# Miniprotein binders against b1l550: the designs that were tried, part 23

Target 1, 279 residues: b1l550
Amino acid sequence: MRLPEELLERARDIHSEAPSHRIKLDRVGSFGLKVPVEFKGFLLLAEADVWVSLPEGRRGVDLSRQVEAIYELSNPPKDPFSLCREAAISLLEKLNYADSSGVSIRFDAPLQDGESLKYYGVEISSIASDEIINKIRVEILGMTACPCTAELIRAYKSSEIAATHTQRSLGILEVSTKAEHPDPDKLASIIERAMSSPLRTYTKRPDEGGLVIRSLSNARLAEDVVREMIHLFLEEFGHLPEDTHILAAVRSMESVHMHDIYAERSFSLDEIRKEISSH

## First folded at step 3 (miniprotein)

Design P33
Fold by ESMFold2-Fast, scan of step 3:
Structure P33 (fold): chain B 279 residues (1-279), chain A 84 residues (1-84)
Amino acid sequence: as target 1 above (279 residues)
Amino acid sequence: GSVEEYLEEALKFVFRVLELTWKALKTNDKSLLDEAQQLINKAWELIDKALEANPDHPEARELWEIVAELQKLLEMAYERLTGE
């Protein structure tokens, strides 16, 4: 977007003035920008936030230079990981008063599931300072199943048993690392595998493609899903730097109650290895 | 029949499956599990008819999940009675 040069020069002069109070700000920038990205062969319209730190002696940031930095790098559209990293570096280089910069890009990623197309949430960030920290968050909506053992047999006489058999659940994996962003499809796969397991069935249905893998394990509580996600994550990504931080979480949406069930664990790779070794 | 009639009939099979499974575990009688499997198959057919009429029917989709869980329960009961 082009603004008159005279207005841009005036804005830069104002931003370089001393503020009313000498207080450093951690993040100042342009939030909610629409940017095109190319993700695994798909052209998507993503939402981006860009920011820099603002020193205590400066009144404002050059917002037009922030918008310029990301849009120049987004044409032609490129993968969101490269865009995120390159824009964070570019912001820090272009805005020399800043100690740090960051870029966050959010989009819904397509995932092929047989004849159907699913979507899962992805948010990636790169924060640049003396080093670069890369963050990724993947969210997938799925199902968790109530235990179907002695409890169902005991509850046979209840007319309300059908109302509490299954629950919708949101699985979450968040990774913060000095290495490159983990592949979101692999994170999505970990969540899906933790939430569901292959089922042996004696029935045949017209939609046979889903026969072997149906919804979810009947014994999978939110706590079980989080533990399985961590186990599967360590098998796939245990090679990341030891100071890599992970959040694994499940939010189970209860149909009978006014509240959700939530389970999470935050850990570093160093921390979890020591914990597992002590068990 | 209506979608409602299909789902009501399938739900009756669900309760009968639970009764047969409980009785099988109590009496150590595998033949009752075979009967329960036939009822699960009939429930699948009724649910499929309902979903053919309305693929997004919330009650039909929820009953599909219930029958899938009953299939797991039945498999567990078979393993307990056969040692497999």
Scores: ipSAE 0.000, ipTM 0.145, lowest interface PAE 18.4, mean pLDDT 76
Fold by OpenDDE base, second read of step 4:
Structure P33 (fold): chain B 279 residues (1-279), chain A 84 residues (1-84)
Amino acid sequence: as target 1 above (279 residues)
Amino acid sequence: GSVEEYLEEALKFVFRVLELTWKALKTNDKSLLDEAQQLINKAWELIDKALEANPDHPEARELWEIVAELQKLLEMAYERLTGE
């Protein structure tokens, strides 16, 4: 039922009224929108969150305008990086009472693995105010093996122990920068290279054995993986602005343990460079 | 206790067994293997309790296999250190 234009006008009036309590809100918007994006030749349906700040003197946000802003830019589908940045800027233009805006787009990114496709999780965001900050979060599953297990296997030449001490690990890289969004495939590659072995979607038993053996040859603690992620990140993305913020983390899901092992480091490029140079 | 409680406690012993066995081999200290065997025994007891409560519990079965392998590992370690 199309609400009569009069009702729409009244609704707009309500949003523009002074609130009972004059308090600014940081984020008001629509979460869980579905938007099409084009990523590396794939058309994907992504989830999107859009929001703006709300000044203390305004009761509510015009949510319809927010939704329109992102959908206008989504037709035809475009890359999610441009969509995030352009939508964030558009939101500020359309909602002139807002001093900040944000867009987040989430999807599973296809990654070629030989003749097969695997996926990693991606969240691309842009926040606009007096400046634009671009954020990307990549999550990918891999496999880690405990160094203790590797040494035991070496000592006893027993291959049977290897299978019980490998675990799936979730690697996470989150980058916030004033520069353009870093390449998520490169981030995913860093995570995989930092781990003992990548996960494969389909492995025959012999292939599983091979993966386990490979993981054992490169046994790493969760702590080691995080350090390696940071090292590899610096090699690949050291050209980013010094105020770029990074979160590197690993969640190891141990089959043997009822609990997960977690390790993380949050840092700016400037901070970590100073830290490494001091050793 | 619950099956989950038994398994959680057993897992603590499993990790300690691995640590002790490794240390024993590095230091050529058989006494650490004796300690490891005691912990394996405790782990077996807990697994048995878990399986008695739920014989088809997948995690209990998995842990059973792990402890069985650890027992073999421990035996191999003894052989290596004692020359038997």
Scores: ipSAE 0.000, ipTM 0.214, lowest interface PAE 12.2, mean pLDDT 81

Design P34
Fold by ESMFold2-Fast, scan of step 3:
Structure P34 (fold): chain B 279 residues (1-279), chain A 84 residues (1-84)
Amino acid sequence: as target 1 above (279 residues)
Amino acid sequence: GSVEEYLEEALKFVFRVLELTWKALKTNDKSLLDEAQQLINKAWELIDKALEANPDHPEARLLWEFVARLQKALERAYERLTGE
């Protein structure tokens, strides 16, 4: 133990005092907590942030109660979606001075890649007030090949030249909804299908040549990848509430230049349906 | 080493155990579970050193709890693959 119980009790009293300035704070909490979760049969050690709003008349938040709330619900480990939602609700119940609460949980999700595992990034959040908003962000690496470069390679008839002009690209899908969190494996699948080819965990030179050839046969601009991600998202998740908000983005890391290419679109389901229907 | 050094090293073994357990169940390869058990034992040794240095370290206690549950998951994986 670092602190005696008497000091912890005094800290709680201080938090109830009036602040030096009557200013509301949007997010006050414990960030970077390590929390066990069970995801699709895997036991993972995730990283969590927990927070609440702080009213203008209160000096501080009871941080110990925030940590207790999430750890209490993580024993035994459960799926990170249920943990996220339940912890956000629990925070509002335990810290009644707060108008809103939030929980974010981040982990690297395993995905089968032939005979090995690769990992993609997942961050989920639940924000509770008079309603609950669930948010999920998936990031996964893949490959893109520029159509302009594909034309040059065709002229030169060189797969080795092709290899130096294919790019690693990070695909991003972020969804905010009043419904339950979308399945991150399905979001990752959408991103990979939109790209020129998926990134492999291990390739020998023969397998590497195969990936380059596949990327060239499916050459896409970052702009093409974002549009395809949106199209595939609507096919899979078009049933979500109309006010569901989506971010689709791609960051392509150029092999020969010091800059990245970035393409992005944010939209609500209501907005994008009207846009597509008007054409 | 510091408590943080022990926990960082233990985490590397824990992530490897998770990968091996999943792969074993996918490939029906019990030898991967044997490897996972050796790594979980190394993780426990490091966690014990961390707790010996600071018995009330919250991250060390959390990791201890996690590894204990991981051990039970590994035992269930053994039962599934051996039928025992």
Scores: ipSAE 0.000, ipTM 0.228, lowest interface PAE 16.1, mean pLDDT 79

Design P41
Fold by ESMFold2-Fast, scan of step 3:
Structure P41 (fold): chain B 279 residues (1-279), chain A 84 residues (1-84)
Amino acid sequence: as target 1 above (279 residues)
Amino acid sequence: GSVEEYLYEAIEFVMRVLLLTEKALKTNDKSLLDEAQQLINKAWELIDKALEANPDHPEARRLWELVAYLQKILELAYERLTGE
């Protein structure tokens, strides 16, 4: 049996009332929605947040209109980038009291790794107001190795020393732009190329040995990895608008310390070009 | 059963409805939409129980709106597969 219409109408009336305090809220909406998406031939169940700004004179938002905006566009499943952009626009059109709207979509992206799949994290968003700003964040695990350790191994030819100074690191690239979302596979590739070695989900003895040797021959500090990620990003995506904002970061889980090492740099394309050209 | 137990079970049915609707549209299989409709009906039964226990429960009321919207999505999916 369905709920009486009177219950729904009472709920709608409450949301249109004046609040107890006339305070604007920046983000109000439905968080943790499950939405199907099509990503590079894969059907994935993604997690979405949808939100709008709420003016100081209105008590609440129309949650059913928010759900309608994203689900109407998600059947049949489509690519998460188009869904994100179109849903943000639809939210702003459907909820005329809002100054801005946003949609975030999170999923684990499959990446072919030999005969197996590995996964990297993707979060995209589109924020609509008088303009549209598209954001993408990619996180992928790899390996880093201290250059100091590589030199010690060269001097002493000790694999035991190498083992104590190789560590897992999480590479992060986040891009905010008025252009289309950058291709996450390209962002993931940049991160992996910047690291000492990528992690594989399945390695055999010859492949495992090769991974360790490659990591040691390309030893890099977290700081080195961040700089290399920025360099590679500029080669691949330097064509984006000058006000594009980027965050490049590495979190290294150092085996010889009880804490993580973290390095980051945030910048606009205009800012970094001026910095590089000054010296 | 607590109100929260009813709501969590209803959410699980909602998730299944989305997956079945996606699969139906991709495989052109109307029988999966019939299955999704049965799950929507079960979700509404659970939400009714929650609201009978607490008519003012805000999460139950909002979940009712979500399920009502999914019913409309399912109707659109039927139209797409049947042309009507």
Scores: ipSAE 0.000, ipTM 0.114, lowest interface PAE 22.5, mean pLDDT 77

Design P42
Fold by ESMFold2-Fast, scan of step 3:
Structure P42 (fold): chain B 279 residues (1-279), chain A 84 residues (1-84)
Amino acid sequence: as target 1 above (279 residues)
Amino acid sequence: GSVEEYLYEAIEFVMRVLLLTEKALKTNDKSLLDEAQQLINKAWELIDKALEANPDHPEARILWEAVALLQKFLEEAYERLTGE
């Protein structure tokens, strides 16, 4: 059953009323919306969150206006970067009581892998206020090989290359900037190059042996991978504004342990350049 | 020897196999693949002894899987270098 139109027109505007407690809320909105996006020639089903700030004197947000804002802009499907930015701006225009708005869009991005495709995680955000802040998070699985076991075997047997176990590791790069969103394929490439070896979607047995050999020859701690990711990031994206904030992290799913190993570093470009130049 | 001694010796042979197989492919030298096959066979004998003593040993199982992958890689390397 739908309410009669005349009753809806006479209904009290609850959202514009004063709240019981005069407290500002930072994010109020519609979360988990399904939206189609066009990404590098692919039509993908993405998940979106949309929100606005709510002032201390207003009881609620008009959620229907939020949903309309993103759906109007998502039909026909467009690239998720433009959708994110345009929807965040549209939310502020439609909901003039808000001081800020935000849109976050999540999807699995295809990446060419020989004759096949593999997928990595992407989350894109735009937060609009007096300025626009663009945020991107990329997560991709790779292989690492533990050098601690390798060094133990070398010490015991004086081997030229030490044997070690391999495990899956999740690499994470998150960038927050006033510039346009960095290319997620380039961020994924940085993560994979920092790892002992990338993972493949489909691998013939000769390629499987090659990946194992490469990983064993390129043994890296999670700490080594994070440092290499930062180094490679600075080579590719060091031109971004100095107040750009980066998070580089690795979660290693240790095959011989019941727990994971985690390493991270967050920094601004200004901060990291001063740190490196002091050495 | 202990299970640990068998595994350490098998790991040494596995590492030598990796080096020889890579060198064989770079230099197009089949004789290095023959040497690698002999070392794989020795590694498997040691891993089998370790698994007979402790079938659930984590390092022995990981090494067994690694040697199985290397055996397949070595067979493909032979085909590429000999045309057989």
Scores: ipSAE 0.000, ipTM 0.161, lowest interface PAE 16.7, mean pLDDT 78

Design P43
Fold by ESMFold2-Fast, scan of step 3:
Structure P43 (fold): chain B 279 residues (1-279), chain A 84 residues (1-84)
Amino acid sequence: as target 1 above (279 residues)
Amino acid sequence: GSVEEYLYEAIEFVMRVLLLTEKALKTNDKSLLDEAQQLINKAWELIDKALEANPDHPEARELWEIVAELQKLLEMAYERLTGE
């Protein structure tokens, strides 16, 4: 037998009830949603988190309206930046009790690498309230080589021994801005250009030897890589609003040490311009 | 059909399955779940074709996992609406 209609109606209204404690929650939502996106001619499967603020007088959020907000906008698949911004706005429209909304979308972005593709990590978010803040984080693996060892120069004639003195390093650029999201391919390019050498998906044995030799001739400390990333970022994205905040970082997995080397700098465009203009 | 064409069509079917399943639960209309099941079946056929053309395609493999998860969600929705 079916339950009385009043009992089903009460179950639906539970979210509008007063909570046990009158405490605001900053982020309540659906995390780990699978969404298709179109990125530069590629059809990709992304993971999305969607959330809203929950006022102190309300027990819960309508999760089905959150899912509806992003999935309606994902059909047909569109670029993840437009999806991120439009879904954040849609969440505030659909959930009028919320003071703020947010959407985060994560995917592995394809990048052409000769005859093959390689992938780098992208996470974007849009947080909507009285204004919209757009955030993007790009992570890509590359090669670094320490300039400090005389033995490295002697290993130069043997790519297998020289590989012991080259490390995989993760380059990170994160940008928060009131403007549109920066192009992640350009951020990835900045990171790769700052490294001793980019990591290649496919290399023939002769080409691989050349890659190692190039890394050794362009040897850079983690600190050098971060400074070069900042320099290249300012050349490409110096036009962004002055209150744009950037994190530039590199994490080097040292082949001869039990620990990672890490270097970072956080700054606003206003801060860094004043710093660079001093002497 | 290219791998990209197969994946595009499969993703469109996956999105329609999600919308139909939510609508079915909101409206208590089990016929929408039957429509969703047909779309899942078509999505799997397209993913199979994509993997036949490129077995190392990471998006095709990931979409397979998503369709498998949606199948489980559809079964749960069907049980909720039919009582089995």
Scores: ipSAE 0.000, ipTM 0.098, lowest interface PAE 25.5, mean pLDDT 77

Design P44
Fold by ESMFold2-Fast, scan of step 3:
Structure P44 (fold): chain B 279 residues (1-279), chain A 84 residues (1-84)
Amino acid sequence: as target 1 above (279 residues)
Amino acid sequence: GSVEEYLYEAIEFVMRVLLLTEKALKTNDKSLLDEAQQLINKAWELIDKALEANPDHPEARLLWEFVARLQKALERAYERLTGE
């Protein structure tokens, strides 16, 4: 639904006025918009943020034009990558006072898990200026297990000890690049392969012992998981531009403690290659 | 009813279908897809009424295309959650 023309004209007049202080703002926009997207054959209700830069001499942005721009491009629903890019470009074209624009879209992506579906978190962004920077963040749950627990199980043959030393962990990969967005399913696969064991949403005749045994057979500290994620990322996506920036992280959800354990590494492709080759 | 009344009501059902389908996939609950199917059928009825009143209405045609895609997504969700 469009706002009345009289209200739109009044808003434009106010926003073009001089501000109380001549200070540039980096991001001004509409956050938390609900937009439909089509992702790998699924129609999903996503959450979107849209913004532009605001120059020092202008009081405000035209929020109604921002909302209309993304909704025009989201009808019919399209893939969230195209929506991010096209909306960011459109915002710069429609709001000529802005030096930059951005769009972020968040949703939970379905992923095949044997005979059932599970989900993982996806956030994609495009930031437009004299060039376009594309960002993607993938979060997926898995299991980690302490390597010292495998030794204890060998010594004491206790499944009870094993169960108390496996932890749910959230794996995180975030990529910022001038190239196209990486495929989020491939990023999710890297995270799951780096962990001790993936989480299952459904199993016929569930076997908790099997999950524990798999974790113990591939026991890894959070620090190990981060290093393995980086290694696997370089094998799959090492072809991206050298200034591509990556964040690899693991957040371990302790069942006994009220706070989480967190491990991360941020790097550019150029930086990490030099570090690895310095051996 | 007017075309606008039919479309507004259909959009409300479509929004509910989207929310239920998303929740079904997150919670692995196929019963929510049954509820979504009932609501999408109501959306189809309203869109049919809108197109009967004005076959060339641009918003009605766009909503028809949207709901056709949503129906296919719902069918895929059923297949994955039920195994059929």
Scores: ipSAE 0.000, ipTM 0.091, lowest interface PAE 26.3, mean pLDDT 78
Fold by OpenDDE base, second read of step 4:
Structure P44 (fold): chain B 279 residues (1-279), chain A 84 residues (1-84)
Amino acid sequence: as target 1 above (279 residues)
Amino acid sequence: GSVEEYLYEAIEFVMRVLLLTEKALKTNDKSLLDEAQQLINKAWELIDKALEANPDHPEARLLWEFVARLQKALERAYERLTGE
């Protein structure tokens, strides 16, 4: 049943009414939208969140306008970086009562793995106000070999590469910058290189075994992985603005313990540079 | 079975051996080393089958070398815990 235009107008009026309590809200929007994006030649269906701030004098947000804003920009499909930035700006233009807006797009990014494809998790975001802040979060699984077990065995066996257990580890890099979004493939590469070995989607059983054995020669603590991630990040992305904020983290899914090991560091580029230079 | 199947199963045993050995050393439990030895024996059998099928298989050779080192480590662990 098509609601009469009059009812639609009244409904709009409700959103523009003064609230019972004059309180500003930071984020009001639609979460879990599905939007098509083009990423490195792949057409992907991504999840999207869109939101704006709500002033104290307005009861509600025009949610339909928010949804329309992102879908208008999604046809034809475009890269998620441009989509995020353009949509965030468009939201502020369409919803003139908002002083800030945000868009987040999440999907599994395809990554070449020999003749096959693997994936990593990516969330691309843009927040618009007086300035635009671009954010990207990359998550990728790798493998770590524990040096503790290796050292334990070495205590009993002298000079040879000691055997140790391995586990899956989730590496995380999150970057917030006023510059353009960093290349997620590069971020994923940093994470993989920081770990003992990458994971592969399709491995022959012997190849998988080889990966495990090879990882034993590159044993790293979760702490080591995070430090290595930071080091590699600085080498690759040291050109970003000094106020760029980074989160580097690793969650190791322990095979020996029932709990996971977690390590992280949050920092700005200027802070970490000062820290390293002081040593 | 295929060489790949033998190696896969062997690797599973090897991983279990590593875990058992670590636990044994931490808890001073010799029984876990006994279990580890049983599993490493199974791994050896599978590696032998793999090498018989393909003596030049690079991953099979790599695994053989690894298990050989692991066997020595296990023996030392046993000596440490039992005095024998």
Scores: ipSAE 0.008, ipTM 0.262, lowest interface PAE 10.3, mean pLDDT 82

Design Q11
Fold by OpenDDE base, second read of step 4:
Structure Q11 (fold): chain B 279 residues (1-279), chain A 84 residues (1-84)
Amino acid sequence: as target 1 above (279 residues)
Amino acid sequence: GSVEEYLKEAQEFVDRVRELTEKALKTNDKSLLREALELIYKAWRLIEKALEANPDHPEAWRLWIEVLELQLELERAYERLTGE
């Protein structure tokens, strides 16, 4: 049943009326939309969030216009970076009462692993106001081996044999910049290289055993991994604007303990450069 | 299964790993090391299950340490057989 035009007009009027409480809202929008994107030659169905600010004098947002904005730009499918930026700008144009807008797109990104594919999690975002800020978050699983266990075994057995346990770890890099989105594959590579060993999506059991053994030769604390991530990031992306903000983090899923180990550092490029140069 | 069952089965795998490793070194057969790697991984998973059920189980921790030692031995054996 098509709603009568009169009802649609009335609904629009409700959104435009003054609210009972004159309070500005930072983000109002639709979350969990499905949008097609083209990424590295793959056509993927991604999740998307779209939002705008709402001024104090307006009761509600035109949600239908928000949805239209992103879907219009999604046909034909395009890269998620351009989609985020263009959609954020389009939202401000279509919803002229908003002073800020934002778009986030999430999907599993394919990554070549020899003859097979593995995946990492990625969230690409753009926030538009007087300026455009681009944000990217990459999450990838790897393997870490803890050196602390080796010391305990040594102490216990009075032996020179250094053995350590291995665990799965989630590495996280989040970058916010006024420049273009950094390459997520490069970010994923940084995380993997910072860990003791990468994980492979499909490995035969013997290959898994080999990965564990290899990780033992490169034992790192969660703290070590985060520091290594930062170091590698600076080498690869040190050319970004000084006001670029970075979050580097690791969550280690402990096999020995029922709790996880977590380490993080949040910083701007300017801040971390000063810190390193002071040593 | 029970914690005791996990540990019993894990011990069996550990014993086999030792045998395979020794045999591999004597016969210079790398294929036996691959089998040993599969078994040690199985043992590890069983021990992890046991520890999840009872984090303070002393026998589970004993086996955990034993598996770690065997992993190092396997690594050394592999290096010896491959020349790396």
Scores: ipSAE 0.000, ipTM 0.207, lowest interface PAE 11.5, mean pLDDT 81
Fold by ESMFold2-Fast, scan of step 3:
Structure Q11 (fold): chain B 279 residues (1-279), chain A 84 residues (1-84)
Amino acid sequence: as target 1 above (279 residues)
Amino acid sequence: GSVEEYLKEAQEFVDRVRELTEKALKTNDKSLLREALELIYKAWRLIEKALEANPDHPEAWRLWIEVLELQLELERAYERLTGE
């Protein structure tokens, strides 16, 4: 979208004025913009947020220049990693009063699942200041099954494969790094491997039973899933800079309770290695 | 309702599911298995309410285990009747 020049002029006149209170704001910008992106051969309609820091002496941000920055870089559509990085840099160049800028792009990413596709959530960000921090968050649904109940059923009924309650669980990996964004497909794979079983988007009735049975044979607590995600992350991405920050979390939507179970751990690579080595 | 009322009603649904499953296998009637699945879900909801009120309730956990076993039996019965 192109904006009229007169809007840019008027926005500057208003926004350059002194504010009512001399308070710095951390993030001011345009949130919920619709932008096309090309991701692994797919043209997707993504949702983007763009922002800059606002100094204490300036009333407002030039919103028109923010929208211009991302739309100029999104035509033709490009990969969301380059778009985030380039737009964040462009924002600082266009809005010289800002100390920092950021761009986040969210979409549902297709993932090959045999002969069909399933989707997982991706949020890609770049934050620019004295250096660039690249952030990626991946969310994917899978299944977990309670090992405590499985053990109780085996003990009580002498069953070979214990029945237990299964539930949908949302696995979350978030990475902040000075290096390039990690491949979201690899992050999604880590989450799915940590779960009792993956979920499929296009499942036939026989496959549905198979997913439940597989989950029951691989019962894991939410706490188990988070620890396994961290272990698998270190195997795949342990080479990232030591100051890389990771959030690993799982939210289990319990079938036997009206509330969810949540487990998480935040860490930097240097912290987790030191912790593992100390024991 | 009380926890005891929830568990009593859930047990009645479980008992009915067993009857429907046995009849379905004898009569080769899949509609009875679908009815049984609906009752399993109703039993689940009652057990959830009981556990919400008292998460340490031994009878609620026992009944919950029975419902899980019954769900697997229904799945196997359905596969047998469909030839899947």
Scores: ipSAE 0.000, ipTM 0.133, lowest interface PAE 18.2, mean pLDDT 78

